VHH binders against q9zpq3. Designs and how they scored, part 9

Target 1, 317 residues: q9zpq3
Amino acid sequence: MVTLIVATTADPASINPAAALLAMPGWTAGPILPPDIKSFSNKQTRVIQHDRSIVKEDDLDLRWEEATGEVVDEVIFLSRHTAVSNRPALTVHPIGVLHLKDGESPPQGGKPGWAALPSTRIGPWFRLLKKMAEAHGLVPEFEITLEATHHGPITNKPTMFLEIGSTEEYWKRQDAAQVMALLMWEGLGLGGSEEVGKWKSETGKRKVLLGIGGGHYAPRHMDIALKDDIWVGHLLSGYSLPMEDPTQTKTTPGENYIGGNWRQSIKAAFEATKASFPGGEILAHLDHKSFKGWQKKAITEFLAEESINVGKPNDFT

## First folded at step 21 (VHH)

Design u4
Fold by ESMFold2, look of step 22:
Structure u4 (fold): chain B 317 residues (1-317), chain A 123 residues (1-123)
Amino acid sequence: as target 1 above (317 residues)
Amino acid sequence: EVQLVESGGGLVQPGGSLRLSCAASGFTFSNYEMSWVRQAPGKGLEWVAVIYTGGKETDYVDSVKGRFTISRDNAKKSLYLQMNSLRAEDTAVYYCARMTEDWDYGYYGMDVRGQGTLVTVSS
């Protein structure tokens, strides 16, 4: 089973970390993935480099399997981060497009109402990245943060994005690229040490964070993710939880019905998280300040109805 | 300061054509995916089309596939939407949007900043 790392040649925040990783020992040329995607191999790790938009390259895991016969265990995408603030950042996040209903077209890839299997490495690698960035003098210049679940492409195996942001001068930063390469090198155990962030259902702390609410950078959920040995699943920002205000609904008045796609979003994220963490204890952590009273009540009742446990900060220890 | 200025709207009969333009400034245009977003009377925003930074990859909402073509000219910092076979349901204010990953802003990361340009399809 292999780990597939995906780089985009036109994106310096993608190709530079990939190049830094490939400069380390042990890489050999691998097969060409149709139509003409080059690959490189080191132990159970495969790096591919392509020249198309990363969110349009659906099913790379299945395409790798079809072309090579090797089963993909997980997918890691290397990408730039863009933000209105233009602030420098190093980020880690799961993918999905949870706010759209069937039949709606997702402008940033993926498919409507879908959450990818989250990589089990999101939490552990976020913490490792923070330590590495500090050790290499990138903090406080770069903010080290999670991002809430968003965008595609479509994948079928545990997936995460590693990103450098948020403008061209920072996408090109070679010290940031080197830290991302070191993260992958150490995290995947390529130098011979034990890898970081592989799920083992029989050992250790088994608490898995499912983030509910908050903004794109998941500030309340990051407090939980910084705790030792906490695993991170999907992180649903407010934009992934569309809830129709009952005072403005013309056909569904009152508090006994709250429209919007928020129930499907929570279920999809929960089931994908559960699938990535067999035997894990999934705890929904609510960003309480991001919800109005009627929203919090509806979400809490739905979580109880679905037997999804709620975690307070102390439940993650 | 990021600026997006839409133009090219107007009144057209069903089956007609229009070409919308968007002039961009205040950012490196070639580094960002760009979208058209529209708002029909009495309705919310609807994404219409996206074009990726290289200018070759595009995607469209199903209702406009085959009728609308998005394009860009990175040297002129301009985004375009060719609209053919127009229908009454295409009546809307059309906005140019810069795409960013911070979905807290705009319409799921589609940063709608301009005044828009009105397209009216009427007999």
Scores: ipSAE 0.778, ipTM 0.903, lowest interface PAE 1.1, mean pLDDT 92
Fold by ESMFold2 at other seeds, fold request of step 23:
Formats: sequence, C-alpha cells, structure tokens
Structure u4 (fold): chain B 317 residues (1-317), chain A 123 residues (1-123)
Amino acid sequence: as target 1 above (317 residues)
Amino acid sequence: EVQLVESGGGLVQPGGSLRLSCAASGFTFSNYEMSWVRQAPGKGLEWVAVIYTGGKETDYVDSVKGRFTISRDNAKKSLYLQMNSLRAEDTAVYYCARMTEDWDYGYYGMDVRGQGTLVTVSS
C-alpha cells in the first residue's frame, strides 16, 4: 500500500534528494518510527530519515508496518555511490549478498546467499533517469548506469537503490539531487501523472532481464536494459558467481565437480526475480566475454537443468 | 593515489594482545568505511571487522566478537585493530581496506593495497 523511501541524514547524496522531493507540494509530517526516525507522507509515499549507516537498518519495511499498521509495497533507498575511479555517476540497482555461504558474516549488510526482491521499477526508472539527466544537462558529466546486485540492508519487499556518485563534490551536487527528486516525483505519480514501473497483469511486454556475468556496471546487460519496455531483475556480476577452477581443485570429492556458490547465487537471484514479476518471462542474459569455457558450459548446463531460459539480445524485443 | 600501510604485527603467545595500525593517504579518509581483512597461511582472505564513517557503528566476524575492537582517528587518517585474547587461529597477515561500492576491485569492495602486517600466535 505504501512506498517507503529511506534517506540518511549524514549522506548528502541521500538527504539532499530527499529534501528536494520534500520541497514539492503535498507533504505532511508523519509518525515517528522508533527510536526517533522522522517520517513524511504524500499520497502513497512515505519518506523516512535516519542517522545510522544505510546498510545497518534492517527490516525497515516490517518496522514501518509494525509502527503504523500500513503495509509497505516497496522500498527505495537514497544513497551515495563510491567508486575506485571516482567518476561521477547516477545509478540504480537491486540488492543482495549472493557470494557468501550460510554462516558467513556480510560486511556490507544483508545476509549470506540472499537476494532481495528486486524493485520492478529498476528498468523503467533507469531509462527515465537517463532521459531526465540528459534533459537537465547532467550527461555526459555523470554516467547514468545500473549496478550489479550487491550489499544490504535486509528488506522483505521489492527494493532498489538510487545513488549519486562518486565523490563528496558530486554527492553534494544540487542539480543531481533535483533530478533524483524529479525521478521519484514523476515515477511515483505524485504530481498526478501516471506512475512508472509498476508491474501489472495486463498487456504489454513482460520480458524480465536476469543478468549473468560481467562487471559491476553491467555493460553488456545495459544494452538490454536500454531497450523499450524491458523489465530488469537481478544482475549477477562475476563477483556474485564464485566458481572454483577445476584445474586448481585437484582433490575434490567428485570427478569433474565445479565448486563455489555460483549455483546457489543464480537460484536465489532467479527466485527473487520470479517473485517480483509474477507471470513474467524471465530470460537469463549471459555476458559471454566474462566467462572461460568451463564456466560457460557449467552455467549453461545449470540453467537448462533449472528450466531457466537463456535470452540473446534479439529475444528482448 | 590511495595508500594503506599496516603495522603493529608480531609474535605473541595465546591469550596475549596486539594493536594494529593502518596509515591512510591519497583519499578523504573520513568519507569511507574501513575494514580489516586477514589471510591465514594457506587460506584465502577473510573479512574481520568494519567501521563506518561516523566511527560509532562497527561489525565483526563471529570468531573475533568480544576480543577485537576496530577504531578510527579521522584527524590522523588512521585505522586501528585492538586484538585481545589472541588464539592460534588468529595467526594471519592482516590488511586494512577501504570500502567502495564498485566490487570489481579488491575483495568484494574491500580494497586491499598494502603489504599487510604478520600476526603470529604461538605457544
């Protein structure tokens, strides 16, 4: 019933887009979420602002429901993006911690072997963000990109992150914050126009991208996500697909066994994507360049065993 | 360019204590979460502890909870690990790491750059 937007007060890339959104018409003060988290309401949308690290506050959707009685339909996090390159970026991504085994401790929140339900808005809002960033003169200075699935916190409802990166100078950029606020304003239909990216049991293209392989910014999957009307689920970078090289695992329990968490990662991401897109046609898109022959063979065989269809670029039409 | 220099390792008996230090340069230290990561002989890397930018939030791998304390001094651009009640299984090379979101680099977003500092726990 409600969309929960989460901002953190110490992060200018989080609080500034939230403030820009709250400056638009229709906001009223909402309840206090324990311990002292302020909230604001506008139609179906709730904004909360907390002062802890964004990955440390688990289950905010369920906590909202407990405190208010309102059912949360989805969660949108506003955050800074950090990168080794320090290049400016506006990003959208799902969350999860797929590389860790049960019992391992996740340093960036979440839980081991877990993929959150991906927001259905990831694909449509990525395309809308790109259009808005261009219209507002942010391109080519900012790269507009998806990120592969990574980190927490733990959520129970469809989730995505919207981020401004990648250094303090850019986290503080007022024009970027305004574009993120406009994205949320239009995307949620708060100004009265039709919202963007809600999954519906109606006509239209129902193909859902499940990205397999590639780097953090998903360059090969980006080609698919830019196509009209394509929905985006989880994007598994190589770091989410740990595969043990059989030439280095000389004393394995079975012959020709390929170890690592890659099977569990694909399964968790597929099941979470399927849950967010009931009745959707999920197509696994492989970044072939990112795999050695033995990896591609193993992944292809596993996808067939699981009856997960592989999509080539032209299948996303 | 990002530089991380670890120090403070040594040989210690079980039950002993050591304090590790990491000197950081080439980036705005206070803007990044920081971690300690270790590599035991013949093993892969293992995350040990993280401290968030405000310095008040931390987390630890279960095997070190209650024994190790991570801390930071943003003015000195330094990260610390106080290790108490050391055990033989804590023997490893310890690295500090800057946390970034682009996980193509380092160890799942933990940018390990230094030579590390060896901790040996032996009776």
Scores: ipSAE 0.770, ipTM 0.902, lowest interface PAE 1.2, mean pLDDT 92
Fold by ESMFold2, last read:
Structure u4 (fold): chain B 317 residues (1-317), chain A 123 residues (1-123)
Amino acid sequence: as target 1 above (317 residues)
Amino acid sequence: EVQLVESGGGLVQPGGSLRLSCAASGFTFSNYEMSWVRQAPGKGLEWVAVIYTGGKETDYVDSVKGRFTISRDNAKKSLYLQMNSLRAEDTAVYYCARMTEDWDYGYYGMDVRGQGTLVTVSS
């Protein structure tokens, strides 16, 4: 039962938070993973430092288990965030590459049509990060936000990314690195306090957000994720829901199919979310303003067909 | 302002070779993964190749693997695509793209901004 934290040595937004965490009490050197990945241990937590592109480091959870015999329970990646806007941000997100069809190559890692098991800590740690960032004077300079599900690498255990963005000046910010280290220290209970965001399986009692629609930073789903005690699974932006506009295709008699991979994306994200939250009540929340009428109709009909419950904002506790 | 200027396209026979260049400005080139993306006549964008920061790691769409080589020169802020054993289906406008994590923009985070450079493979 191991929490595996992954740092990329060439990425200041990754290695600096890892270094800040490793400067706290209780760390000892751990084994070296092939090919030459250093590790450190503190209680249930293992930190590894690798020097390749993070999206090409597939199966680090299984590789840890193979090298050490220890079962990995979850994976947390530390990474920089890049954005066209260059706006400073601290982010948390699940991973997956849902837009690609079988046989296509995934330039950002992962595998076609795949959604990783989302970390159960995404919601609770997002809220804790916001509180810590405020207490440490990083708000409003940094936006504290979730990101929609995107990219790899391939993982087999519950996974999330923690990121500092969005330019080199901000990737290197030591106060942001310290806040990320404090988040991990407190969130994992390494200082002796109770850890944050561990799932306890209870039938029908815990509500889990499955976000459908919106942009990369999930603005409508963020309103729900800020509520106390809400768990967050996958967040599917428009880019994860490819839908072919039926007005751009010759209409044939009897046609009732809207093309694109959007159905498969919803199913993959739902099943991965369900697997991470056994006994949880998964509620799909639609960002209605991000959809045209034909898209909303198709999605709501598909959710009903699949018996996936829809939640309005007031349906979340 | 981010600028990407592609060059090196032209008319070439099947089996021939061509080398594309992309001049980048307005951002710290060495900090970003870079891709080539192509658009065949009347079709959508297709990813071709990526090169990661540091220049050691690359990946390719299956249809060009073994024939195309992506490379970068961080000092010149330039991205290259060496295209060998060209086929008719490689005919397209080729764009270079800066990769970012906010996938609201571009083609799944591949920020296509330039005019592209036309490659025509024809007998």
Scores: ipSAE 0.759, ipTM 0.896, lowest interface PAE 1.2, mean pLDDT 91
Fold by ESMFold2, last read:
Structure u4 (fold): chain B 317 residues (1-317), chain A 123 residues (1-123)
Amino acid sequence: as target 1 above (317 residues)
Amino acid sequence: EVQLVESGGGLVQPGGSLRLSCAASGFTFSNYEMSWVRQAPGKGLEWVAVIYTGGKETDYVDSVKGRFTISRDNAKKSLYLQMNSLRAEDTAVYYCARMTEDWDYGYYGMDVRGQGTLVTVSS
């Protein structure tokens, strides 16, 4: 199992957590990836640092394998978070660009209609991060939250982003960087303790959250993600579910379905989640208040057609 | 308060050139990726181009590649779009947008705030 951690040198919310992690015991210099990306190794973990935009460097997992012969099993990106509100936050999220159709160009990286394999660690590390942030006095100043699936870069292995937001003052916070480093240190078991968030379908709960609807910070799905032992896959906000208003569109003969690429979005996110959680029980959790009746009906019928189980909050036990 | 003020639009002949400007205030301009977004008459918003912090990395929608150039001047807090070889289908109101990762706002994280600047390409 090889974990690739990606940091970027111009982003203090990225390079500072990486530096804090590298200051802990056991790191040695690794190979240089083309074109000139530095790396470091500790047990199963590899850290790379590059100087381009974090969403523009595609396929770093495969490029690591090409350069070293070593297969990457998961990717963790360290990044700043930006927000209109400018409120301080520590966040965890999967990536993908579900709202774009084939042939459209993604301004934030990735590729159209694509959902990366979600890291199995998203749920467990979100809960661990919340506890660590509280223990280190970062709460309530920093909000600790998930984000819905969005942006690139392109990856081929289970992926998540860990972010510090939301302005330069907070991107530079060393106490936040230290908490992110401790999260990775403990979560990957680098200090000798058992790692956190590795998928083991034969023990504990096997239920995996697939979030449908809601806003960017997934408020309804957060209630589920805070439950013990719940795994988190993709979280599809309303922006990932483009649905055409039927009052503005002529009904297609033969089927009464709602236009837009929301079906493809759900399917891509479901399949990526399934691939990351072999043998898991994936439950689609709908943010009901975020949908009009016609949207909810269409989504529910599609989920049934695809044999995707719907879960209410109490089904996540 | 975040403010974005577009200017430089006008009437131009097919094949002509035009340079749009966007004056930004109320935020640290150099910390954010910036985009141009356009809205043709009777249509929705369409992303045109993005420029990343530092000013070296850019991307464009296919229909404008090779004709449009996005640039920024961080000292002047200004974003630019040089438009060459203009076509009738480039007719639109052009907006600049600050990009953020909380995609609840704007157009998939492209925060469109200004009145825009009208570009009309016509004989």
Scores: ipSAE 0.798, ipTM 0.911, lowest interface PAE 1.1, mean pLDDT 92

Design u4
Fold by ESMFold2 at other seeds, last read:
Structure u4 (fold): chain B 317 residues (1-317), chain A 123 residues (1-123)
Amino acid sequence: as target 1 above (317 residues)
Amino acid sequence: EVQLVESGGGLVQPGGSLRLSCAASGFTFSNYEMSWVRQAPGKGLEWVAVIYTGGKETDYVDSVKGRFTISRDNAKKSLYLQMNSLRAEDTAVYYCARMTEDWDYGYYGMDVRGQGTLVTVSS
């Protein structure tokens, strides 16, 4: 029944948007969760402030329920974004660690081969964030983008990350923090407006993007996510689809046999997306240019084998 | 420009110890999670250990738990790996890596830039 917003106190890209949101009307102090996590309440929304590494704070949804008796519907993490390019960005993304095989250790949290339930708000809030950032003069300085599925922590309810990047100068930007707070305020309907991005399971006609391939910022899939009324599930970059080159084997592999964890990655992402969008029409959108011919053939055959529908851009209407 | 300079490798007998160091420059060291990554001869990169920005939290690949200790000194912009009870399987070039979220670069967001330091464990 509640939306849990998670802020990391040491992270200005996290605590500053949380503080901006808490400065809006209607907040009251909530319980302190073990070990020493402050909380605040406003209608269906709970903000918590923790001081550990965000990817290590597993199961916050269950821990909230254990401490308070309130069932968590969804989790929204506020975080900094870091990038080699150091370019300013405001981002939205699902989480998971799909490339790791069972038994491998996850340096960025989560668990091997796992995809969190994606928040249904990813698509609608990405579009809303883009409009708000434009209206508040943050574009073109900040890129407004999705990110492909990556990292933890472990969650059990629909999850997304909202991020400000990509250096300390930009993590601290108060205008960016205020736009993120406004996104949460309007998106959750806290001011009395209709909330944005809630999935209504009684509709069976809504199209849900499952992104296959491309780079971290998912440019081909963003083209789809910008279309009206498109929902966004998991976005699998090439790094989530490890495929072993068949020309390296001494033995001719059997039909449809390409090594690597890519099948398990696709299946985990598909099942998590399906679980977040009951009755939704999930369409796998392939970034064709990111695949060699043998990879595309293998992926296409696997999708058919699993009865996962492929969507071309025009199928998302 | 981000620079990472590894040192401390060498030849050591099984059961021995080594301490690796990494000198970092060109970025605010305390703002980033840091990892050690290794590459055994003829193999790909393998993550070894991570230490988070506050220096309190760490994680290790299972094969080194209890034997290796990662640490950092933010004032000196330095990362360390204390390696005890070394085994032949630990033979590798060890790299220091800055962690970033744009996983198009490096090894799943582990930005390996240095020359590495060779650790050879043999009788």
Scores: ipSAE 0.772, ipTM 0.899, lowest interface PAE 1.1, mean pLDDT 92
Fold by ESMFold2, fold request of step 23:
Structure u4 (fold): chain B 317 residues (1-317), chain A 123 residues (1-123)
Amino acid sequence: as target 1 above (317 residues)
Amino acid sequence: EVQLVESGGGLVQPGGSLRLSCAASGFTFSNYEMSWVRQAPGKGLEWVAVIYTGGKETDYVDSVKGRFTISRDNAKKSLYLQMNSLRAEDTAVYYCARMTEDWDYGYYGMDVRGQGTLVTVSS
């Protein structure tokens, strides 16, 4: 069973961490994945490098299996991060395109209303990345943060993105690339240590964060994700929760009939999170300050209807 | 500061053609994916087309596939939309957008900043 790491050749924030990882011991050349994608192998890990948009190359996990006969367990993408602020950042996030309805085309890849299986490593590797970045002098220059669930490509196995941002100067930073390579080296146990962040017990009673609300960098959910032993699933920002304001003068039913596809978004993210953490205790954590009263009421009622437990910060201990 | 200036709109008969342009400044144009987004009268924003940084990959909303072509010239920091076989349903203000991963801003990471250019398709 295989961990598939995906890099793209035109993106220094992608190819440089991949190159730093490949410079470490144990790599051998692997097969060429059609049409012309180079690969490298080390133990259970495969690195592929392609020259197209990282969000448009769908089903790389299935394509690896078809080409090689090896079953992929998880996919890790290495990518640039772009931001309005241009601030340096190292980020970790799950993927999905939850705001779109069936039939709409997603310009950033994925498919409408879909949440990928989140990697179980998101929480543990976020915490490890923060410690490594601190130890290597990248903090406070680089902000170390999660991102809310967004964009594609389409995958079929647990998935996460690791990113370096947020401008060309920082995408090219070799010390950041080295820290990402060390994260993967240690996190995957390639140097012989135990790997980090694998969900080993399907019967475990461990807490899994499902983030509801907040902005793209999930600051309130970050407080939870920094706690020891907390697992992180999907993080739904406000943009993944389209809610139609019932107080405006429009022809709609009463307050409890709140339009928009926010229900479908929560359900898809919950089911994907549940699938990645068999036996886990999933707790929805609401960023209360990001919601008006009518939004919070609607969301909490829906969570109750779906038997999705709500967690306060202290419930994550 | 990021600046996007759209031009090339106008009044055209159904079946006609127009070519839209977008002049970009204030950022390294070649490093960003770019989109066209439109707003029909009384409607919200709708994504139309995207072109990726290498300039070879594109994607389109289904209603314009085969009729519209997005392109870019990185040396001129310019984005284009060739619109052929225009229909009344294509009537809208068309906006150029820089794409970032910060989806809190703009239209799901499509940073709409210009005044747009009006395309009217009418007999």
Scores: ipSAE 0.764, ipTM 0.899, lowest interface PAE 1.2, mean pLDDT 92
Fold by ESMFold2, fold request of step 23:
Structure u4 (fold): chain B 317 residues (1-317), chain A 123 residues (1-123)
Amino acid sequence: as target 1 above (317 residues)
Amino acid sequence: EVQLVESGGGLVQPGGSLRLSCAASGFTFSNYEMSWVRQAPGKGLEWVAVIYTGGKETDYVDSVKGRFTISRDNAKKSLYLQMNSLRAEDTAVYYCARMTEDWDYGYYGMDVRGQGTLVTVSS
């Protein structure tokens, strides 16, 4: 079982943290993955360097297995972060494109209505990243934050993105690249310490955050994710919850018929989260202020119908 | 300040061709994926095509595949859409968009800023 770290050679926010990691002890050259993807090995970790747009590189986990015979356990992508605000950030997030209906093409990769298996490391590594960024003088210049679930590519194993943003000046920051490399080094236990963020089913019930609502940077869910021992699954921003305003519908069969893809989005995200956290206690945490009354009522009723437990902040450890 | 200026629209008969252009400024054009998005009268926005950084990888909405070609010239900071075999259903205002990861704004991360350029396909 190996961890696959994916770097994009044309992206300084990707290749620079990968290079910083590869400068640490223990790396050897690995096979070349078709067409010309270089790889490097250290213990359980494989780094690949590709030159395509990352959202077009579907199924890298399966392609690694086909080329090498090694089973991939998880995939970690290193990428730039872009934002309208241009504010500096270090981010961690799961992937998926839940807002699209069948037959629609996803310009940012993935597939319609799909949520990847979220990496179990998202919560623990977000907290570790925050501590490391503080210790290395990157805070408050860089915001350390989660992002809501978005974009592809398609993967088949637990996945997360680690990103440096949000402009070329910051994508190229070597101190940020070093902190990301240190996160991976310590998080994967490559220096000999215990790894961080591996899910162990024998530990029994553990609280897993499923974020419902809010904006892209999940500010209400961030309060939960900063608590000790909280695991993080999918985070559904308002854009992942398309809900048709019932005052604009031609036929409204009561509050139970609110159109849009929001039900399928919640279910896909819940099932992917459940699959990544066998035996975990998944709690949906709602960003109440982000919803109108009719939206909150519909979502709450749907969660109850699907037996998806709601967690208030005090229900997390 | 990000600026996107679309041009090249007009009136054309079914089966005809048009080439749309988008002039970009206020950001490093080569660092961003770019899209064309269109809006038919009285309708919402519809994504049409994307071109990734480097200019080699593209994708299209199914209804335009084989008829439209997106391209970019990073030196001129320009995005293009070659539209062939035009149909009445292609009638819309066409916008170019810079793609960003913050999906709270725009059209799922497609930052539409310009006035657009009107394409009318009518016999």
Scores: ipSAE 0.739, ipTM 0.887, lowest interface PAE 1.3, mean pLDDT 91
Fold by ESMFold2 at other seeds, fold request of step 23:
Structure u4 (fold): chain B 317 residues (1-317), chain A 123 residues (1-123)
Amino acid sequence: as target 1 above (317 residues)
Amino acid sequence: EVQLVESGGGLVQPGGSLRLSCAASGFTFSNYEMSWVRQAPGKGLEWVAVIYTGGKETDYVDSVKGRFTISRDNAKKSLYLQMNSLRAEDTAVYYCARMTEDWDYGYYGMDVRGQGTLVTVSS
């Protein structure tokens, strides 16, 4: 299994964790990808560093394969996190651009209506990151959290972002960079221990969270993701679920008519989650307080129509 | 406090040109991607263009590609939009926006704060 880790040279929250990881034992120089992207190898892990925007460089997994003949099995991006609140955070999240319709242009990369295959490591590494951040004295200063599905770049293999936020002072924090490097070191088993978060196709008894609703930091879904052995797929905040208010349309909406592309968003996120977790039991967890009554009714009816099971908090055991 | 002040709008004939400016303050301008967003009369917001922190990478909504150019001057903390070959459908209030990843705020992470600058393209 080949893991591609992507860092960018202008972002201290990206290049510093990459440098901390590369300072650990076992790295050798790898091939140079066109045009001049350096790479490094350690066991089944490959690290590349490029100098463009992290959301603009599409298809790095396929471009690695084209340049080297080696198939990439998953992609991990290292990035800064920016926030209006400026609060310090260490985050993990899947990517996708689910709010855009076909033909719309994606200013944050990706492609309209698309959800990347989520990394199976999102849940397990979120929990590991929380423990490591606590052990290294970063809590409570840094909040350790998931983020809802958002932005690109386009990828073709299971993907996640690991981020340090949320201002330049914190992007540059070497202790945070070290914790991210330790997360990758332990999580990928590079020091010889068992890796964390690899999906093994067992019977269909493994539960996978599909988050529906809530805000960017997924507070209701976070309670589920902190439970032992719960896997995390896509997390769709309200911004990924555009729904047109039927009382404010000029047409007379029918019983099953609610405009917007929220159905397509749920379907794309569910299918991508299913593809990353073969044999998994996917449970949609709704942040009920984030929905008006008409929205909740429409969503629950659609989930039933699509045979997508709804999980209440106690169903995640 | 983050402040964004747009200017340079006005009345122009079809086929004409305008250059919009946005003066930024209250944050480290060079650390953020910036966008122009517009709102035509009676319509919702539409993203127009983005420029990334290094100032070299840009992207545009299809309807303005080849006609509009976004640029930035990090030393002056300023964002610009050169609009050429203007059409009636470009009539809108134009806003600059700071981009962040916590998409609970603004227009999908595009933080529109200013009064905007009105561009009117008419015969």
Scores: ipSAE 0.767, ipTM 0.903, lowest interface PAE 1.2, mean pLDDT 92

